# Designs tried in a protein design chat: VH-VL binders against q0atu2. Part 186

Target 1, 119 residues: q0atu2
Amino acid sequence: MLDKKARIRTSREYRNVFEKGKRLSGRFLIIYYVENALDNNRFGFITNKKIGMAVIRNRIKRQLRAIVREYQGQVKNKHDIVLVARAGIGKSSFEGMEKDYIAIMKKAGLFARNANKID

## First folded at step 8 (VH-VL)

Design uc45 (framework fv_recibokibart)
Fold by ESMFold2-Fast, scan of step 8:
Structure uc45 (fold): chain C 119 residues (1-119), chain A 121 residues (1-121), chain B 108 residues (1-108)
Amino acid sequence: as target 1 above (119 residues)
Amino acid sequence: QVQLVQSGAEVKKPGASVKVSCKASGYTFTGYYMHWAKQAPGQGLEWIGEINPKSGGENYNQKFQGRVTMTRDTSISTAYMELSRLRSDDTAVYYCARDKYFWEELYFDYWGQGTLVTVSS
Amino acid sequence: QIVLTQSPGTLSLSPGERATLSCRASQSVESYYLHWYQQKPGQAPRLWIYGASSRATGIPDRFSGSGSGTDFTLTISRLEPEDFATYYCQQYGDSPLTFGQGTKLEIK
């Protein structure tokens, strides 16, 4: 479970990240990210029909929230980050998604001190 | 119609900097990402990086990180790529290219005509 | 990074013949993120096929793309004089974005 204050909830908040941010493409994820004026990080999640049926998209969202929650302590503070699931994510394992998340967050410079060395 | 028009050829000495421009017309400039790519003589294409024209947010290929800077001027719908500390292997045609769709379909649907940058000593 | 290897490097054919161009990726690429561009000497690349199999606007139906995973193909059923050019495959499946080295279609 990811706390509500750590979630991007409204269309306006998502649009803000897309318009004011930058992006980086990973194997299974694209992230859009921007610094915020809050004292915490917020995360958003987007899945689309290229991934598969609603059951698969809902599973992917649940798994991504779990991964984000697990690594939230390593993320540099004061960022809004939107994770967009790519077409191939439905064929990935949980470990594969986790590995991609870590890799892309490191490439983006979003992991703080003592970053994970799984790469 | 959509057009990307780039600045003219440049000849530079090693150690100098070059700034290439790409002027967009025929679409909403801030609605699409802009990319830059390098093509050395007789070689294939190499991706340099991208910029969000609305925010100025940028991401670069690590090979060019530290020497490349991408900017834009929304008042004239123009994107810029500046490459510093030029070396002989920076001799190439540099292209700007538009990213067609935000996250659904990611491909370069329109390209500038290219700018030849020659680095010679 | 994902390395794209195109074969053959040069393909010499006559108008009217069938051309088959290969693009092989060092790791799996979702078909949605594999594209082909055509480039003629002195010109910018032009989007030709996107998502492995979809023709870009204005591209003749003699061109077709196929493939998935690591193996992708661009086919021209009957070459016309204007088809002689260099074709590049590109992946947008992982950063950094990469292109193949190109296959040059030449007359003779």
Scores: ipSAE 0.720, ipTM 0.893, lowest interface PAE 1.2, mean pLDDT 90

Design uc46 (framework fv_recibokibart)
Fold by ESMFold2-Fast, scan of step 8:
Structure uc46 (fold): chain C 119 residues (1-119), chain A 121 residues (1-121), chain B 108 residues (1-108)
Amino acid sequence: as target 1 above (119 residues)
Amino acid sequence: QVQLVQSGAEVKKPGASVKVSCKASGYTFTGYYMHWAKQAPGQGLEWIGEINPKSGGENYNQKFQGRVTMTRDTSISTAYMELSRLRSDDTAVYYCARDKYLWEELYFDYWGQGTLVTVSS
Amino acid sequence: QIVLTQSPGTLSLSPGERATLSCRASQSVESYYLHWYQQKPGQAPRLWIYGASSRATGIPDRFSGSGSGTDFTLTISRLEPEDFATYYCQQYGDSPLTFGQGTKLEIK
């Protein structure tokens, strides 16, 4: 579970990340990210109709939140990060999504080298 | 009418740097990401990286990381790609191309005409 | 990185004939993120087909794209003289973005 302060909640906050940030495409995820002026990281999650039916989109959103929570301690502090699920994510396993998240965060320079996974 | 107009051909010596420009018109410059691609003579295309013109945020293909810098000037709707420490295998046509800002339409709908960079002793 | 292999490298045909161009990916690519570009000598690439099967604005209906997973195809039902060019497939399914090496369509 992510605390409320660690979530991007409003359309204005999402627009800020898209407009001021940069992005990186992975196999199942695109991330948009920008440094913030806060003392913590904030995460947003977007699933759209290209992914599939509502039941699939809801499952993906829950799984992405779980992955983000597991690796929260490894993310460089003071960033707003929006995860956008890509069309093919519905066919992926939890492990596949997790692997893609780790790979894309490392490519973006947002993950500390050899950082430990939280329980 | 959307147009991307690139700077003219350059001839450089090994070790020099080159800065290619791409001037956008006919659309909101900051509404689209700008990408750069390389095409060596007789070869296919190779992606170099992208920049968010609104923020200046950039991401590069690791192959070019450390030698490439992308910038932009929003006051003149122009994107730049600078390649340093030039080698003979940097001889290529370099293209800019625009891409949608959000995830819904990820393809290069408009391209610049290309800039030939020749690296020779 | 995803490697795209196009075949044949060169396809020699006459106007009026059907052309079939193949693009094979080293790993599965969601069709939504596979695109085709046409390039003529001395010109920039032009978006031709996006999302494996959608024709870009102004592209004649003799062009069609198909495929999923690792195998994608661009088909030209009845070649016109202006169709002779090099065609590149591209994936936007994973970073870094990659292109195939191209299929050159030339007059027999």
Scores: ipSAE 0.718, ipTM 0.892, lowest interface PAE 1.4, mean pLDDT 91

Design uc47 (framework fv_recibokibart)
Fold by ESMFold2-Fast, scan of step 8:
Structure uc47 (fold): chain C 119 residues (1-119), chain A 121 residues (1-121), chain B 108 residues (1-108)
Amino acid sequence: as target 1 above (119 residues)
Amino acid sequence: QVQLVQSGAEVKKPGASVKVSCKASGYTFTGYYMHWAKQAPGQGLEWIGEINPKSGGENYNQKFQGRVTMTRDTSISTAYMELSRLRSDDTAVYYCARDKYYFEELYFDYWGQGTLVTVSS
Amino acid sequence: QIVLTQSPGTLSLSPGERATLSCRASQSVESYYLHWYQQKPGQAPRLWIYGASSRATGIPDRFSGSGSGTDFTLTISRLEPEDFATYYCQQYGDSPLTFGQGTKLEIK
């Protein structure tokens, strides 16, 4: 579970990331990301109706939070990162979402060198 | 009306740099990402990268990373693409195109007219 | 990267005929992120179909797009002279964004 300090909470904070950040598209996720003025990382999660019904959207949000939590120690400090689930995410496995997250974070330069597991 | 107007044709020597401009009008410049694409003579399109005009935040296709720089000037609603260390295979028409900055409208609805860059051998 | 392969490379037809243009992706692309552009010689590309099947503003109803997964199709039910152009498919389903090599529709 991500604690309160590691979560983007308000619509203003989400808007800040979209307006001031960079963007990178993956297969199941788009990330928007920007350096923050804090001493920690914060994550936001967005699911829209194109993904499916509320039950599916809530499951995806829960799974994404679990993935982010698992890899939080590998993320370069002082970033606000918003994960936007794409229309095809409901067809993915948990492993598929995890793989996409790792690939996107590496492409964005947000994982510390040698932080990802070799095997 | 929405318009993207690009700078005129350029002829450059190998090793030089070129900076192409794309002036936006008819919409809020900072409300849309700006993309650049390359089209070599008689070839298809190749995506170069994108810039957030509000922040200047950019992401490039790895193929062009290290030689391309995207910038913007919000005071004149103009985006720029600079390509350095030019080679003969950089000879192409370069296009700017806009794209909405959030996740649902990810298509290029308006394009600039193109800028021909010729690199002499 | 996702490679988009368009076929045929050149399609020679006469006005009044039906045209079917194929775009195949090296891996699955969600239909919302597959688009088609029309380009005439000396002109910029123009958005034609977005999200696999939605016609852009002003595009005649003789044009239709379909497909999902790895196989997408652009169909022109009855060719008009102004339809002869090069058509490119494009995916926004993964970075880097990629285009197909184009299908040139030419008059026979």
Scores: ipSAE 0.524, ipTM 0.860, lowest interface PAE 2.1, mean pLDDT 90

Design uc48 (framework fv_recibokibart)
Fold by ESMFold2-Fast, scan of step 8:
Structure uc48 (fold): chain C 119 residues (1-119), chain A 121 residues (1-121), chain B 108 residues (1-108)
Amino acid sequence: as target 1 above (119 residues)
Amino acid sequence: QVQLVQSGAEVKKPGASVKVSCKASGYTFTGYYMHWAKQAPGQGLEWIGEINPKSGGENYNQKFQGRVTMTRDTSISTAYMELSRLRSDDTAVYYCARDKYYYEELYFDYWGQGTLVTVSS
Amino acid sequence: QIVLTQSPGTLSLSPGERATLSCRASQSVESYYLHWYQQKPGQAPRLWIYGASSRATGIPDRFSGSGSGTDFTLTISRLEPEDFATYYCQQYGDSPLTFGQGTKLEIK
């Protein structure tokens, strides 16, 4: 799960990202993103009824938080990012969601330079 | 009622730049994303990119990235698309179209009438 | 990017006939993100069907859309003279957003 300071929590904070941000659509996810004035990144998560039943939406939200947490060290500092789950996400595997997340974050230029260094 | 009214036809030489405008009326300009699309003579539509009129935040189709710039002026509810270093294959009708800001509804419900840009020597 | 292939390129029919227009995607597209636009010569495209099957406001019920995955269809049950136009499918299922090359519906 993500630390509380790394989460977008209020309706006003979500609205700020939508109003001030950019948008990029992936296969299973849309991200809205904007640079913030804080010292850290914050993430928000939205699932709606077209994804499926509440149990599916709750599972998706949990899995997305896990993916974001795993890759948080690669995200460029000082961004608010909202992940909106798309209709087809409920039929995706965890690996499929992870791959889509990585692809859209790279395409948006949000992964830090040298994040994929050889070690 | 909702209207998107574009600037008139342009004739440009290769290497020049063109700036097309799209004036919105009948709705809250900053509540909808604005997109631009290209239609070359006798061909289909090609998406150029989008702009958030509230913030000016934009994303471009990689094919046009580096030559296209999208801007807006909220005081006159007008979006702009500027294409630089024009080539003959940029000859096309350019359309603006609005897209609802919500994640649920990603389609173009209203389009501008189009602007013909002709690039010739 | 997702490539949309429309077939046939040109469909020649008479008023009163049934028209079936195909749109095939190079990879799966959720139906919610597949749309159809109608365009007449000298005019801007107009939203016709959104989310694969929902008619836009004012569109006659002789038009229907269907499909899922990679295969989508626009059907006109009984052609009227005003229906002869070019129809484009469009996907918003992945970036960049793409259109098919269109099917021109023309009078025989």
Scores: ipSAE 0.423, ipTM 0.827, lowest interface PAE 2.8, mean pLDDT 88

Design uc49 (framework fv_recibokibart)
Fold by ESMFold2-Fast, scan of step 8:
Structure uc49 (fold): chain C 119 residues (1-119), chain A 121 residues (1-121), chain B 108 residues (1-108)
Amino acid sequence: as target 1 above (119 residues)
Amino acid sequence: QVQLVQSGAEVKKPGASVKVSCKASGYTFTGYYMHWAKQAPGQGLEWIGEINPKSGGENYNQKFQGRVTMTRDTSISTAYMELSRLRSDDTAVYYCARDKYYWQELYFDYWGQGTLVTVSS
Amino acid sequence: QIVLTQSPGTLSLSPGERATLSCRASQSVESYYLHWYQQKPGQAPRLWIYGASSRATGIPDRFSGSGSGTDFTLTISRLEPEDFATYYCQQYGDSPLTFGQGTKLEIK
């Protein structure tokens, strides 16, 4: 579970990340990301009908939140990051999503090389 | 109608820089990402990078990182790609192309006409 | 990076024949992120098929795209003179975005 303060909640806040940010695509995820003026990171999650039925989309959303929470301490501070699930993610394993997330965050320069996984 | 109009052909010496422009019309310039691609003679297309015209936020293909800079001027709906420290293998046609904003299929629905950059002594 | 290999490099056919153009990816690519562009000499590429199988606006129904995983195909059921061009496949199934080397469709 992510703290309330670590979550992007409003349509306006999502739109801000899309409009002002950069993006980078992985195999199962696209991240949109921008520096914020806050003292912490915030994360948003988007799943759409291309992924599959509601039960699959809900599972994906829960698993992505768990992955983000687990690696939260490795993310460079003061960023708003939106994860958009790509078509095909429903066929992925949890480990596949996790590996894709790590790879994308490293490519984006958002992960510290020597940072450790959060318990 | 949507149009992307690029600047004219350039001839440059090795070591020089070139700045190519791409003027957008017929749509909201800040609503779509702008990409740049290279096509050398006898070779296929190679993606250089992208810019968010609203923020100026950019991402480059690692092959071009350190030599390419993308910028834009929203007041004239124009995107720019500057390539520095030119080499003979930078001789190519350079294209701008737009991509749907937000998340969708990430394809290029409109392209500029291309700008030939020739690097020679 | 995902490498897209198109085959054949050059395909020589006559008007009225069927053309089959292949695009093979070095890794699996979700079909939504595989696209085809047509390019004629002296012109910019033009979007032709997106998401592996959807025709772009104005593209004749003799063109069809198919495929999944690592193997994608562009088919032209009956060639018209205006179809002779170079076709490029493109993926954004993973970063960086890449194109195939192209298949040049030429008149025999």
Scores: ipSAE 0.422, ipTM 0.821, lowest interface PAE 2.8, mean pLDDT 88

Design uc5 (framework fv_recibokibart)
Fold by ESMFold2-Fast, scan of step 8:
Structure uc5 (fold): chain C 119 residues (1-119), chain A 121 residues (1-121), chain B 108 residues (1-108)
Amino acid sequence: as target 1 above (119 residues)
Amino acid sequence: QVQLVQSGAEVKKPGASVKVSCKASGYTFTNYYMHWAKQAPGQGLEWIGEINPKSGGENYNQKFQGRVTMTRDTSISTAYMELSRLRSDDTAVYYCARDKYYWEELYFDYWGQGTLVTVSS
Amino acid sequence: QIVLTQSPGTLSLSPGERATLSCRASQSVESYYLHWYQQKPGQAPRLWIYGASSRATGIPDRFSGSGSGTDFTLTISRLEPEDFATYYCQQYGDSPLTFGQGTKLEIK
């Protein structure tokens, strides 16, 4: 499970990431990210109706939190990162989402080298 | 009326740097990401990267990383792309294009007129 | 990197004819993130079709886009003289953003 301290919670905190951060598009995810002034990383998750019904969106959120938790030790410290699920994510496998997450985080320079070996 | 107006043509020597500007008008500059694309003579388009005009946060195509820098000046609604260590194959028309700030249906609805950069000895 | 391959490279037709332009992706692209741009010599590209099938503002209804997955098509039902240009497909599905090499539509 992803700890409370590692979650972006308020609309103001989400807005801060969008306004102060930068963006990178992946196959199933878009990330918005910015360095924070805290001693830890925080993650936010956004799903929208283009993904599908509420049951699908809730499954995607659970799976994304599990992926983020699994790789949290590889993420460079002191970042706020918002994951936005893209329309195609509902058609992806768990493995597909995991690979996209790793690829995006590496492209963004947010993962240590060889992050995929942590599996 | 939305307009993106770019700086004029430039001729540079190999090894030099070039800085192209893109001045936005007719919309709120900080509500759209700005992108840059390259088009070599007689060739297709190649994406260079994007910048968040609110923060200056930038992401580049790996092919150009290390040689490209994107900046902006919100006081004059202008974005800049600087390309360093110029080579002959950097000869191209460079375009700026705007894109929606958020994640819904991203596309380039307006483009600058282009800036021809010629790199020659 | 997603590679977009357009075919044919050049299409020679006369006004009044139907044009079919293909764009094939090296991996699946969600249709919402596949776009087409028109470019005439000496001009900037112009958004033509977005999200595979939506016409941009002011684009005549003789233009239609379709497709999903790896195969996308731009169709012009009855060519007008002003339609002769180069058309580029573009994906916004995965960074880096990429364009096809273009299909040049030229008068016969």
Scores: ipSAE 0.725, ipTM 0.898, lowest interface PAE 1.3, mean pLDDT 91

Design uc50 (framework fv_recibokibart)
Fold by ESMFold2-Fast, scan of step 8:
Structure uc50 (fold): chain C 119 residues (1-119), chain A 121 residues (1-121), chain B 108 residues (1-108)
Amino acid sequence: as target 1 above (119 residues)
Amino acid sequence: QVQLVQSGAEVKKPGASVKVSCKASGYTFTGYYMHWAKQAPGQGLEWIGEINPKSGGENYNQKFQGRVTMTRDTSISTAYMELSRLRSDDTAVYYCARDKYYWSELYFDYWGQGTLVTVSS
Amino acid sequence: QIVLTQSPGTLSLSPGERATLSCRASQSVESYYLHWYQQKPGQAPRLWIYGASSRATGIPDRFSGSGSGTDFTLTISRLEPEDFATYYCQQYGDSPLTFGQGTKLEIK
């Protein structure tokens, strides 16, 4: 699990990211992101009711946290990033969610290190 | 200004049905989810379920599943909660409350005034 | 379902005193999804604190919310007569949405 300091915790903090941040859409994920004034990155996770019941939403949220945790070291420091799951994510595999996350983060220019060399 | 105005008190016999209304004004009705909650006399709040006024999509607390139906009429910005097969323990004040459709606001910022439903023989 | 347990059930205090109200969840709730509502007799609940620590519009700064995980607290630094009411915590992190049983703040 992510450390408490690495999580966006309050409704006000989520609202700041949504209203002031940039938005980028992938196949299964949308990210909202903004530079923060802290020493670390913070992540938030939103699973809309469109995805399904709480059991499905909680499963997706746990998988997304695991993916974010794994790639945490590659994310440019000092950003607040909110991941919003799209309706179709419930039918995705773990690998599918992971690939979508990597693709979006690369497009956003948020990866400090290139995990996949592209010529 | 934002208002949620509920229908008046009802007195019903066991086995009957009751339909409570919640009329919204001062905002875009289809932009917010509508929730319903129950408060029995001297007790706390219990969530019954929600409806998306834009789509008509419903989601109910399993405890009330099979006895509750939520609907809306977008032409008059009104949400309805119908509870069937009434029992004495359904005696309660029923509240509607709105929840922003937007994912950053998942709380009940405005509530109706409540509707007292009394079930007695 | 997530069970929210509030303590104490009743808190008897005088104006000018500090009040501390607890809400404990049966499993972890992200702070973003933990809210507090104030209810006075004969009235509908009113949103008071959202996301564990953010005051709703118009709520005096003597009210503060804190906590994370399973333990959340609502604090009133100096009670005013109008603060005597029942306070409910609520979670939006999992379905069904649930409320605590309430803490009734009453005058001694």
Scores: ipSAE 0.006, ipTM 0.552, lowest interface PAE 12.1, mean pLDDT 85

Design uc51 (framework fv_recibokibart)
Fold by ESMFold2-Fast, scan of step 8:
Structure uc51 (fold): chain C 119 residues (1-119), chain A 121 residues (1-121), chain B 108 residues (1-108)
Amino acid sequence: as target 1 above (119 residues)
Amino acid sequence: QVQLVQSGAEVKKPGASVKVSCKASGYTFTGYYMHWAKQAPGQGLEWIGEINPKSGGENYNQKFQGRVTMTRDTSISTAYMELSRLRSDDTAVYYCARDKYYWNELYFDYWGQGTLVTVSS
Amino acid sequence: QIVLTQSPGTLSLSPGERATLSCRASQSVESYYLHWYQQKPGQAPRLWIYGASSRATGIPDRFSGSGSGTDFTLTISRLEPEDFATYYCQQYGDSPLTFGQGTKLEIK
């Protein structure tokens, strides 16, 4: 799990990322992201009804948090990043979501070097 | 009533820079991302990048990264695209187009009229 | 990047005929993120169909879009003179955003 200091929690914090940041679209994910004035990265997660029923949306959120946690050491420090799950993600495998996350983070210039799982 | 009005045609020499403007009216400028696209004579469209008008945050197609910069001025609802180190294959009509701010309506519903940039020696 | 290939490059038909325009993607694109634009000579592109099958405001019902995965189609059931233009498909499913090379619909 991500500790609480690494999580975007409030609607105001989410709004700040959307308003001050920029975005990039991937196959299953859109990221909104902005450099913060903190010592650490923070992540937010959004799912919507186009993905599917609540059980599917909850599974997707859990899997995305797991992916983010695994790769958090590769992410350039001092960023707030919101991951928005896109239509079609519910039909993807865990590996498919992971590959899309790595690809979009690299395209955004948010990975310092090659993305590797941290275990 | 929504309009995107672009600056007039430009003729530039190789190695120069060009800055094209796109003035928005009829809607809340900061409620939509602004995109830029290139269309070489007789060719199809190529996406250059996008800018968040509220923050100035931008993302570029890697093919143009390093030569393109997007900015905006919210006080006059105007977006800009500057392309540097011009080459002959930069000769094209450049379009601005708006896209909804959030993730639900991702398509270009309104476009500027286009700006012809000619790069010749 | 996702490559969109449109076929045919040029389609020569007469008013009253049916037109079928193809757009094939190099990898799967969720239908919500595939769009079609119409462009006439000397004009900017105009949104025509969004999300593979939804007509934009003011677009006549003789236009229909369909498809999913890698294969998308724009159909015009009975061509009118004003329909002769170039049509571009576009994907918003993966950055960088990309367009097909266009299908030019011209009068025979």
Scores: ipSAE 0.693, ipTM 0.894, lowest interface PAE 1.5, mean pLDDT 91

